# VH-VL binders against Cytochrome c oxidase assembly factor 8 (COA8), part 40

Target 1, 167 residues: Cytochrome c oxidase assembly factor 8 (COA8), of Homo sapiens (Human) (q96il0)
Amino acid sequence: APERGAERRDTAPSGVSRFCPPRKSCHDWIGPPDKYSNLRPVHFYIPENESPLEQKLRKLRQETQEWNQQFWANQNLTFSKEKEEFIHSRLKTKGLGLRTESGQKATLNAEEMADFYKEFLSKNFQKHMYYNRDWYKRNFAITFFMGKVALERIWNKLKQKQKKRSN
Key: E = the ipSAE of ESMFold2; O = the ipSAE of OpenDDE; V2 = 0.75 times the mean of E and O plus 0.25 times the DockQ between their complexes.

## First folded at step 7 (VH-VL)

Design z2 (from f17 with heavy chain T57E, light chain N29D; framework fv_cixutumumab; at its last look DockQ between E and O 0.08; V2 from the best seeds 0.00; counts 0 for: pae E 17.4 > 2, unsure alone 70.9 < 75, SAP .516 > .496, placed apart)
Fold by ESMFold2, look of step 7:
Structure z2 (fold): chain C 167 residues (1-167), chain A 122 residues (1-122), chain B 108 residues (1-108)
Amino acid sequence: as target 1 above (167 residues)
Amino acid sequence: EVQLVQSGAEVKKPGSSVKVSCKASGGSFSGYAISWVRQAPGQGLEWMGGIIPFFGEANYAQKFQGRVTITADKSTSTAYMELSSLRSEDTAVYYCARSTGYWSEGYYMDVWGKGTTVTVSS
Amino acid sequence: SSELTQDPAVSVALGQTVRITCQGDSLSDYYATWYQQKPGQAPILVIYGQNNRPSGIPDRFSGSSSGNTASLTITGAQAEDEADYYCNSYDSSGNPYVFGGGTKLTVL
């Protein structure tokens, strides 16, 4: 997960703070793996007094998670379907049935499957290249906004301290 | 038939680094992940990290983040694992393995190197 | 938190059935992969995708899971099955390739 940068950027100060780092128990909730993407979603906590900047950061993280889930769900579904088609084709070429004598699905071993894995990755190379570029862009943006939120929180602490002293 | 050939045994001093190589022969490792797994004497297996050489992206176990660097050279079909700031508990056999899989089968390591013994001793 | 737990040792009489277990919260969500390791050798893959056997692995090896427990079953254990067995999966935090501590199988 890219969230380790968030802890580094958003570490609470040593003094008294109502700040809760997003990675460390802001009641974000990690769900079970999605059936199709095999990724664990994060259910993001919404603070009671969320600033516009904090909201933008949360939405960016939510959108990035949704994008990531959609990409891998689609790739995994395509992978599963194309793998089955490849196995059926190779079993037919070898003169073998689709099921064993026990009724279990016939399979190819990992060495026999190597051609499928190579072909699938080669065919999907452009998609994965765009995914990689977008993944880095999104994680950079998230880290950048985490920094902006940290600065906003420092500024708000200073403003509240000045208000308290002037009252 | 794919084979993973690892570099030879290493003896290192504490505080130094080691770089272990893993060369694929008789097939392709492009499009597969290459994982690094270590085993201390009398201990179990421990995944350190891996790389998909085609994409160049590495991922690391949290325990090793910051100390391990995993790279690949597609032109030589070779993956590398470098472990820095060595200490005596890093004495282990270091395996490379080809891994693959997807959501319904999980990820698994189907071809293993013979291992590289690294001894950290002053 | 998540961790894969295996019994450190199990024994079986020659020709009998043995079950090696792996327990962890993540196993209700993820399949366990099983590896066999003999002394002085690299591990080899025995079971993946719960119950798939690679070519060359005898059909006496099978995998199963229920709840947060995965099992490797050897029906009719042979002398050559004496080895260490490791389960491998994700942990509850989604970190890949988490190994159990290993189970030493002794064939009597």
Scores: ipSAE 0.000, ipTM 0.452, lowest interface PAE 17.4, mean pLDDT 76
Fold by OpenDDE, look of step 7:
Structure z2 (fold): chain C 167 residues (1-167), chain A 122 residues (1-122), chain B 108 residues (1-108)
Amino acid sequence: as target 1 above (167 residues)
Amino acid sequence: EVQLVQSGAEVKKPGSSVKVSCKASGGSFSGYAISWVRQAPGQGLEWMGGIIPFFGEANYAQKFQGRVTITADKSTSTAYMELSSLRSEDTAVYYCARSTGYWSEGYYMDVWGKGTTVTVSS
Amino acid sequence: SSELTQDPAVSVALGQTVRITCQGDSLSDYYATWYQQKPGQAPILVIYGQNNRPSGIPDRFSGSSSGNTASLTITGAQAEDEADYYCNSYDSSGNPYVFGGGTKLTVL
């Protein structure tokens, strides 16, 4: 039985953004754009008195961020790879080299590239649809928990005011 | 060319409901999201919600949660937005828009309907 | 949504360059999308992603970002560019399609 070579899904290295915010930061910190996803990572501040609900929201945001980072990193890698392959294949078909006489990277015209974009989008249509679906679900959940946290904070403020009036 | 054709203007009483339709023509419907955006007179744009017709799943802005229902019929390439418990503040032009993002670092609305004016008056 | 802020109005002389800015925390993570809206018309997409222009949008329109700000630049403003401009992005929670308050551009 031929060992089905595990196609190493070139998972874009989970570039854990090595961006460490200053330890004394009392707010969320935004890192530089990730080199693969081009998304800026957010380091979420953890308050000393984080409620369980706030913690859940934070974790959900973090997970969603990581999911987004991975998706776009992989998508960008796939796009870049397929684009390069497309260009090379078309140039070869035309009997053209990968470099011009001036030593510049040979490129295709806008019309030829339009065909690539169309094909790429068609090929990745389902992937994109699943991403969109999951994106909506995740953001809906985040919004829902944001609402809960907001209510909790209001309630806590009201309790504190009552306690101050009673003393 | 992809076009979004919306239903005509509506005049409604407070407390009633309005249902606006948005029919896509000239292209793929199921491969995109349809968003609903409204604009009150002299005000800015406000996103209400969206649907992915392919999956039939909708997402709503928190402000409209519980009052808005967005649906889509893939067979007719038509999206619907229903807003209930209408108030005077709901007087606006309601737009449907095709939403996409692809490898761009964000979603954008590349095709817009012409808008549907909804007037809520006593 | 208070998450994206724009100046309510800006003016530019004919043929001059104008920059419309959008500010928001989410803009550090996501690109801004820009829409043009003329009176009585639906919005039109003018810039998306990293300085992408849809077909039919003149090359005088460009997009840029810096920190928590995004900018739409019109180089060589034309009379037809007089419109409201809206930035759009995600909010801090990742909620889609948050609009700025809009900027009215007057061409003088």
Scores: ipSAE 0.036, ipTM 0.577, lowest interface PAE 5.6, mean pLDDT 84
ESMFold2 (binder alone), look of step 7: mean pLDDT 86; pTM 0.903

Design z3 (from f17 with heavy chain S104Y; framework fv_cixutumumab; at its last look DockQ between E and O 0.02; V2 from the best seeds 0.00; counts 0 for: pae E 15.6 > 2, unsure alone 73.3 < 75, grease 19.6 > 18.9, SAP .574 > .496, placed apart)
Fold by ESMFold2, look of step 7:
Structure z3 (fold): chain C 167 residues (1-167), chain A 122 residues (1-122), chain B 108 residues (1-108)
Amino acid sequence: as target 1 above (167 residues)
Amino acid sequence: EVQLVQSGAEVKKPGSSVKVSCKASGGSFSGYAISWVRQAPGQGLEWMGGIIPFFGTANYAQKFQGRVTITADKSTSTAYMELSSLRSEDTAVYYCARSTGYWYEGYYMDVWGKGTTVTVSS
Amino acid sequence: SSELTQDPAVSVALGQTVRITCQGDSLSNYYATWYQQKPGQAPILVIYGQNNRPSGIPDRFSGSSSGNTASLTITGAQAEDEADYYCNSYDSSGNPYVFGGGTKLTVL
């Protein structure tokens, strides 16, 4: 199952992909595609003076990434397992072996596989509908907090104009 | 219940641009994808492109790359389609539609606007 | 790009069964979505996924597929079913919302 990371100051891989970002990173960075979810994980930078609002945004993004990684990792595993079961069942009905003479896994042609794809889509339709709904809800919340952080930063810059430039 | 309200008919000269609006009323806007589909007189439906307003970036059918710009304004719950360098063959009814569904079965358009007639003539 | 091919016109007698077909390479891997359009109106979704009907679509409408062909079946056709019908899917290049040319259904 995909791992759900706890809140941490340092970045660490939280999904099935276990790459590690540089020891110190000043910016978010994006890793290679996760083997199981096919999603590129984002490892979020934690600034030294992160505001409470910035922390809440970062946590929400981390939680959403883990939720998304876990969903697609599970769906990809289910898809792969049911695909193999379908192929096995159809080959057995035909009286054929599970492997070719060369030892490769036997498979079905594209027309035969179409029944599997449509059956899988139908079976999982409601689950993916709930995923889409929750995906939009989560991404709306993220956008909302991004706006609040942007306003906070603008306000801080306006206050800074009463003083010497920090350059 | 969501309704998509489109801007009124337009008459344009060749070489000009048109911008059609699509406002969501009675429901959420930024939680869905918005597609643009056109239909020339006596012809079939043709998908032009779409946008997921949450992300703000659009994708386009290859035929319209470079001529169409699709945008969204979350504050007004309105999507826009702008078609430039108009030609007579761009005379059509332009529909906006709300898209939903799953990646593995394709997104499908469950709510349609009434369409905006754009006429391009001399 | 791959196209979705539909017959341009089909007729059916009142109360009889008709099938409207849609053919394309992508249909071996993707469902077809079906839209109904009456003159002067926007399209309406009638079938999506394997055989799902939106609210308000009568159970005489059904969808099916085999190989590279998807079908919309109307059993017991009614006068109100007279319309243009479009199939829609992804093409093999990954372009979304590729439409067939449409089929005009005439109810006799």
Scores: ipSAE 0.000, ipTM 0.457, lowest interface PAE 15.6, mean pLDDT 76
Fold by OpenDDE, look of step 7:
Structure z3 (fold): chain C 167 residues (1-167), chain A 122 residues (1-122), chain B 108 residues (1-108)
Amino acid sequence: as target 1 above (167 residues)
Amino acid sequence: EVQLVQSGAEVKKPGSSVKVSCKASGGSFSGYAISWVRQAPGQGLEWMGGIIPFFGTANYAQKFQGRVTITADKSTSTAYMELSSLRSEDTAVYYCARSTGYWYEGYYMDVWGKGTTVTVSS
Amino acid sequence: SSELTQDPAVSVALGQTVRITCQGDSLSNYYATWYQQKPGQAPILVIYGQNNRPSGIPDRFSGSSSGNTASLTITGAQAEDEADYYCNSYDSSGNPYVFGGGTKLTVL
């Protein structure tokens, strides 16, 4: 039985942007756009006295960010690859080279690209629908934990004020 | 050459509805979205919504949600925008535009209709 | 709603270079699309994506991005370049068709 060569799904390298925020930053830092996902990564600040609830929120945000980065990195790679293949195929069918006489990359017009966009959209429609659904679910969860953390912080401030009044 | 031909100018009373048509000729109606953009006199461009005729799915700007209906007839290559409960502030030129592209490259409107003037007057 | 902001008006001398800027949070992640509109006419696509020009758009038009800003640059402005210019991108809700307020370019 010929070993079906595992098509190495060219997974976009999880290139965690090596952007290191300044060590003394007491706030979240936004990095430059990732070259694959085109999304700006957020480096989350970790307070010295991070509560378990704050830690849970931070982890959820980090996981959601990573999920989002990976999704779009892979989608962009797939899109770019399929787009290039489509262009090459169409140019070949037209008897045109990949470069113009001026040495520029040969391109297709918007009308010729219509079929590509239709097919790509159709092929990826369900994937995008699931992404949107999961994106909302994750953001709702994050918002919920943000609310809990806010309440915890208020409560801790009130306790500290009471302790200062009793001393 | 792809052209978008819009219906003629409309004069409407407040509270009425207007339906503007946009017929595509000279190219594929499928594979693109048709967007509706309006421009009030002396104002900027405002996206109202759009439809992908191939899927029959329409999206609307929040501002117009519940008041605008966008439809498309693939057999005639015609898109429609209906705006209800018209107000004086709805006086504008309404454009249809062919929309294409991808999210990270940016979506763009490469072909525009000439616009339809809608005047809402008492 | 993450609004795209533009300067309402800019001027450029004939043959000089002008940069029209668009600012918005979404521009940190997405490219801007640029449209030119002359009085009484429909908008025309000028730049899309990183720096793509449709057929018929002169090479003096170019697009760039930095941080949360996008820019349309006209190198060697011509009299016919006098128009309103609109940037377009995503809003905070993921709608890809939010417009800036427009910039009126006057060629002196």
Scores: ipSAE 0.056, ipTM 0.675, lowest interface PAE 2.7, mean pLDDT 85
ESMFold2 (binder alone), look of step 7: mean pLDDT 87; pTM 0.910

Design z4 (from f17 with heavy chain S30D, light chain S28E; framework fv_cixutumumab; at its last look DockQ between E and O 0.03; V2 from the best seeds 0.00; counts 0 for: DG spot H30, pae E 15.9 > 2, unsure alone 72.4 < 75, grease 20 > 18.9, SAP .566 > .496, placed apart)
Fold by ESMFold2, look of step 7:
Structure z4 (fold): chain C 167 residues (1-167), chain A 122 residues (1-122), chain B 108 residues (1-108)
Amino acid sequence: as target 1 above (167 residues)
Amino acid sequence: EVQLVQSGAEVKKPGSSVKVSCKASGGSFDGYAISWVRQAPGQGLEWMGGIIPFFGTANYAQKFQGRVTITADKSTSTAYMELSSLRSEDTAVYYCARSTGYWSEGYYMDVWGKGTTVTVSS
Amino acid sequence: SSELTQDPAVSVALGQTVRITCQGDSLENYYATWYQQKPGQAPILVIYGQNNRPSGIPDRFSGSSSGNTASLTITGAQAEDEADYYCNSYDSSGNPYVFGGGTKLTVL
């Protein structure tokens, strides 16, 4: 019978950065750029008297932030990996080493790097189109719930007037 | 190709406010940050704050906290910077710039508006 | 706040190599981004990340960093390179997009 093998797979980095705003903040905060997505996260304020619609809107905004950070963290990882593979392949074709005489990573000239950028954009075109489609869907949903929250607040204000008048 | 088109020059009195606009032309700025950078005559560049229009909230340099308000209108792809309680030292060119970046490349301002000159004098 | 320090002026003979430096504690953990500004014009991006040039920036421009120092190097300087150069990064307070004081490059 074969022995138990040690098998390990490193988990890809999470796309969510943690930034803790100062105590007693009552406003949304924009933190430093996330290490992986390079986007600045927003930490949303949660009031104690949040309505169900207000909660749904806040969660939709939070989910959209998480989705956006994950997309760009993944795109940045793919970009970095494919960039290194492209540079490595072109340096090998030119008969050059992966390091300069100073020990720094060798790189390519601007014209060669422009080829990489064109190839990357072309290869990832459909992913960016799907991202844009999903971004618009999420923005529409957020705008829709913003409208519902605005109407809820107007009607609650009118209902409060009716309650005070009856008292 | 995205271009950032800014509102025209303004002359203001001390104590008033100014609101400068920055419209993306040839694209949108949702999914990017829009930063505001000012430059007084003969001086260097100074970051004032920025906004990520998708999230709708802004971040401000400590120096300008309380005097500057940065907003965005996603439907028109326009960002705004309003500076209140103007003083003569606020006479400067005000630039908007689009920020982007990838994980290993950092975060940089790749598209700049031409600037809006604001002059504060009585 | 002078947390990113640049020499105020540097000169180079036409066709020679010049290095513009930017120093700050934050550069140990963050890349410096470099901008060029000519009189009466908006800044333009010339170097970002480790050593990336945007499209349209000549290959005579390069960037490097070591410790708390970042450098912009121009090899074979041309008359058109005469401009102000700003480095940009975080400061120790966590504010983004802190600029150095700028370096005026004069091409002789």
Scores: ipSAE 0.000, ipTM 0.464, lowest interface PAE 15.9, mean pLDDT 76
Fold by OpenDDE, look of step 7:
Structure z4 (fold): chain C 167 residues (1-167), chain A 122 residues (1-122), chain B 108 residues (1-108)
Amino acid sequence: as target 1 above (167 residues)
Amino acid sequence: EVQLVQSGAEVKKPGSSVKVSCKASGGSFDGYAISWVRQAPGQGLEWMGGIIPFFGTANYAQKFQGRVTITADKSTSTAYMELSSLRSEDTAVYYCARSTGYWSEGYYMDVWGKGTTVTVSS
Amino acid sequence: SSELTQDPAVSVALGQTVRITCQGDSLENYYATWYQQKPGQAPILVIYGQNNRPSGIPDRFSGSSSGNTASLTITGAQAEDEADYYCNSYDSSGNPYVFGGGTKLTVL
């Protein structure tokens, strides 16, 4: 049985932007846009006295970010690849070269590209719908934990005030 | 060159509905999204909703949900925006725009209609 | 809904450089799109993505981002650049388009 060559899904390398925030930073840092996803990564600050709930929130935010980065990196890669293939195929069918007489990259007009966009949208519509759904779920969870952390911080401040009044 | 041709100005009474059309000339809607953006006199731009004509799926801004209906006729390359229960605050210029960019570098609107003035007066 | 905030008005002398800033949570992760609008006209796309200019937009227009801010810079402002400028962002939260309040640019 011929081994169906696993089409190596050109997964965008999980290149976590090597943006290292300054070590002494007490706040979250935003890196430059990732070259694949075009999304700006956030480096989350880790407090010295991070509570288990704060840690859980941070991890959830980080996981959501990584998920989002990977999704867009893959989509952008797929889009770029398929777009290029479409352009090349159409130019070839027209008997045109990949470069104009002036040496510029040959392009298709918006009307010619409409077929590509239609096809691309059709292929990726479900992925986009699932992404939106999952994005909402993740952000809802994050917001919920943000609320819990806020309550915990309020409670801890109140306990500290009571202890100071009792001494 | 793709152009978006909008219907003419409308004068409506409070509580009535208005339907604005946006026809693509020189190109197809099938591979693009059409957005509706309004601008009240002296105010900023406000996104109302959009449709992907190919799928017939529309999304709406929360503010307009339940009052706005966006549709598209692929055979005529025309998008429609219907706004119901009109109020004086709905007096604005309504623009249709073609949205491009998809997964690449974010969404942007590269082609705009000239706008349709809707006046809501008693 | 992540709001985008802009200064309502800025001024620049002819031939000088001006920066119009947009601030909002959505800009932490996404690029801003910039539109120019002149009185009685539809908006025109001027900058999208990291720093992309549509055909017909002069090279004096550029886009940048920092933190939760995006900026449109006009290097060597011309009289024809007097207009309202709007930032826009996609938040992927079911509202694909959020506009800033707009900035009126006056060229002196």
Scores: ipSAE 0.265, ipTM 0.730, lowest interface PAE 1.6, mean pLDDT 86
ESMFold2 (binder alone), look of step 7: mean pLDDT 87; pTM 0.906

Design z5 (from f17 with heavy chain Y102F, light chain Y30W; framework fv_cixutumumab; at its last look DockQ between E and O 0.01; V2 from the best seeds 0.00; counts 0 for: pae E 8.3 > 2, unsure alone 71.2 < 75, SAP .554 > .496, placed apart)
Fold by OpenDDE, look of step 7:
Structure z5 (fold): chain C 167 residues (1-167), chain A 122 residues (1-122), chain B 108 residues (1-108)
Amino acid sequence: as target 1 above (167 residues)
Amino acid sequence: EVQLVQSGAEVKKPGSSVKVSCKASGGSFSGYAISWVRQAPGQGLEWMGGIIPFFGTANYAQKFQGRVTITADKSTSTAYMELSSLRSEDTAVYYCARSTGFWSEGYYMDVWGKGTTVTVSS
Amino acid sequence: SSELTQDPAVSVALGQTVRITCQGDSLSNWYATWYQQKPGQAPILVIYGQNNRPSGIPDRFSGSSSGNTASLTITGAQAEDEADYYCNSYDSSGNPYVFGGGTKLTVL
């Protein structure tokens, strides 16, 4: 039985942006765009007295960010690859080289590329729909926990004020 | 060269509807989205919605949801934007634009129509 | 909805460099697209992605980003560059095209 070579799904390397914020930062940092996803990573600040709700919110934000990074990294990789293959195939069919006489990369016109975009959209339409759905779900959850954290902070401030009045 | 040809100027009464057309010439609708953007006099650009003609799926800005309908006829390479319950505030130039840029480069509008002036007056 | 903010007006002397800025939360995740609009004309795409120029756009136009800000830079401003400039971004919240308020550039 010929060993079906596991097509190594070129998973975009989980390139954890090596952006390290300064150790003494008391706020969230935004890194440069990731080279694969083109999304800017956020480094979340961790308070010394982080509450369980704050921690849960932070983790949810982090997980959502990672999910987004992976999704777009993979989409961008797939798009770039398929686009290049399409261009090469079409140029070959036309009897054209990959480079112009001037040495520039040969390109297709917008009309020719319309076929590529149509095909790409058709293939990835469901994936995009699922992404949008999941994006809304995740952001809704984040917003909900943001509200809870806000309420917790208000409550803690009120308790502290009461203690100061009693002493 | 791909061009977007829009219908002519419209004068409408409050409460009526307007339907603006946008025909692609020199290229196909296939594989691109058509967006509608309006601009009130002296104001900025405002995205209203868009359609992918190939799929017939339209998205709308929340502000216009329920009042705007965007459609496309693939056979004629024409997109339509219908805005109902017109108000004086809807007086604007309405642009159609070809939307492109998938995932890697962001979304952008590279070809614009010349705009259609819609005037809503009593 | 993630709002994009721009300065309403900026001025530049002929031949000098000017930077038009756009700020918004969506810009932390997405690149800005820039459009030029002259009076009575449709907008024209000038910059998209990280720093891509469409055909016909002069090389004096460039795009950059930092944090939650994006910038359009015109190096060596020409009289013909006098226009309104709009930034745009995708916010992934269901509105793919959020525009800034626009910046009027005057060339002195």
Scores: ipSAE 0.024, ipTM 0.648, lowest interface PAE 4.6, mean pLDDT 84
Fold by ESMFold2, look of step 7:
Structure z5 (fold): chain C 167 residues (1-167), chain A 122 residues (1-122), chain B 108 residues (1-108)
Amino acid sequence: as target 1 above (167 residues)
Amino acid sequence: EVQLVQSGAEVKKPGSSVKVSCKASGGSFSGYAISWVRQAPGQGLEWMGGIIPFFGTANYAQKFQGRVTITADKSTSTAYMELSSLRSEDTAVYYCARSTGFWSEGYYMDVWGKGTTVTVSS
Amino acid sequence: SSELTQDPAVSVALGQTVRITCQGDSLSNWYATWYQQKPGQAPILVIYGQNNRPSGIPDRFSGSSSGNTASLTITGAQAEDEADYYCNSYDSSGNPYVFGGGTKLTVL
């Protein structure tokens, strides 16, 4: 999972810490890991004199973060759900109940759970390969536009030769 | 010798749009900016906006913000200016001009097209 | 304040020296660029930066600036110099290509 994921979300329950960037920040901020995706969000600075190219880069980074946060949040939920379904189906095949004598949830031992982990990885392998492909495409595009922004800033400094300032 | 070749004259109705092209021949757009300047009959020059094709960024004069779109196709060395919601006061000659290169001293329009006459019937 | 102001018309006798002026707040920070336009023709660049002439512009054309005023000087004016002259610069915020209203030069 790459760093610099989704925008800050206000989804935490009452009493849980929420990250907020300073009011007069001039820089991007990286927050704590998101509860659902486990990715650190970036809070992007928007300068007053943002060029159209700088805006395009910022929006691309924001969109990539949102996409990444959503993917991993969904994968974490899918993992949890399919884990419980696997446990329930294997207990049923063994003729065992979903609860122990004490009423606690019945589980499988680590060796029995190994089949689940292999099946989950195999089932999701192609999805993660497509995710990896799209991740590289997005980050290549971001890097490309970062280079263009750097050159635009150099260009703007050099056009200052039209400016009369003698110091 | 670089030349800027513009599309031909157009006659338009009020409320429509016009798209004027500007192609560099005998030279390159690479590392230059392209500006659009118009001139109504008997009036002065008025800068509308410009684009740096390498960066793909356009800037517009405040007067035209929201009505003008300037684009470029680096592969064909062609810039475009589209003006929407045309009115009779948009009747003018529309020039494209190339600014000097990336490392040039200053930011000025050294090569001009011959202009494209756009007439808007009122 | 961000506009560039030029006199609408100026006259000069053949062979005499004339100065065309351009005033604006931005000219204290930015050099003016000068364009010549003859009837029915596209403008051509005559002066840029401090006092630079592009190739092909006669050396009778020169530019200068002081405070918020830029000037185009034609020494030894010729009949072919009869044209409209536009100054152009950045506005006070550094946005490009504010044109003056133009000066019609008549060579008598």
Scores: ipSAE 0.013, ipTM 0.547, lowest interface PAE 8.3, mean pLDDT 80
ESMFold2 (binder alone), look of step 7: mean pLDDT 86; pTM 0.908

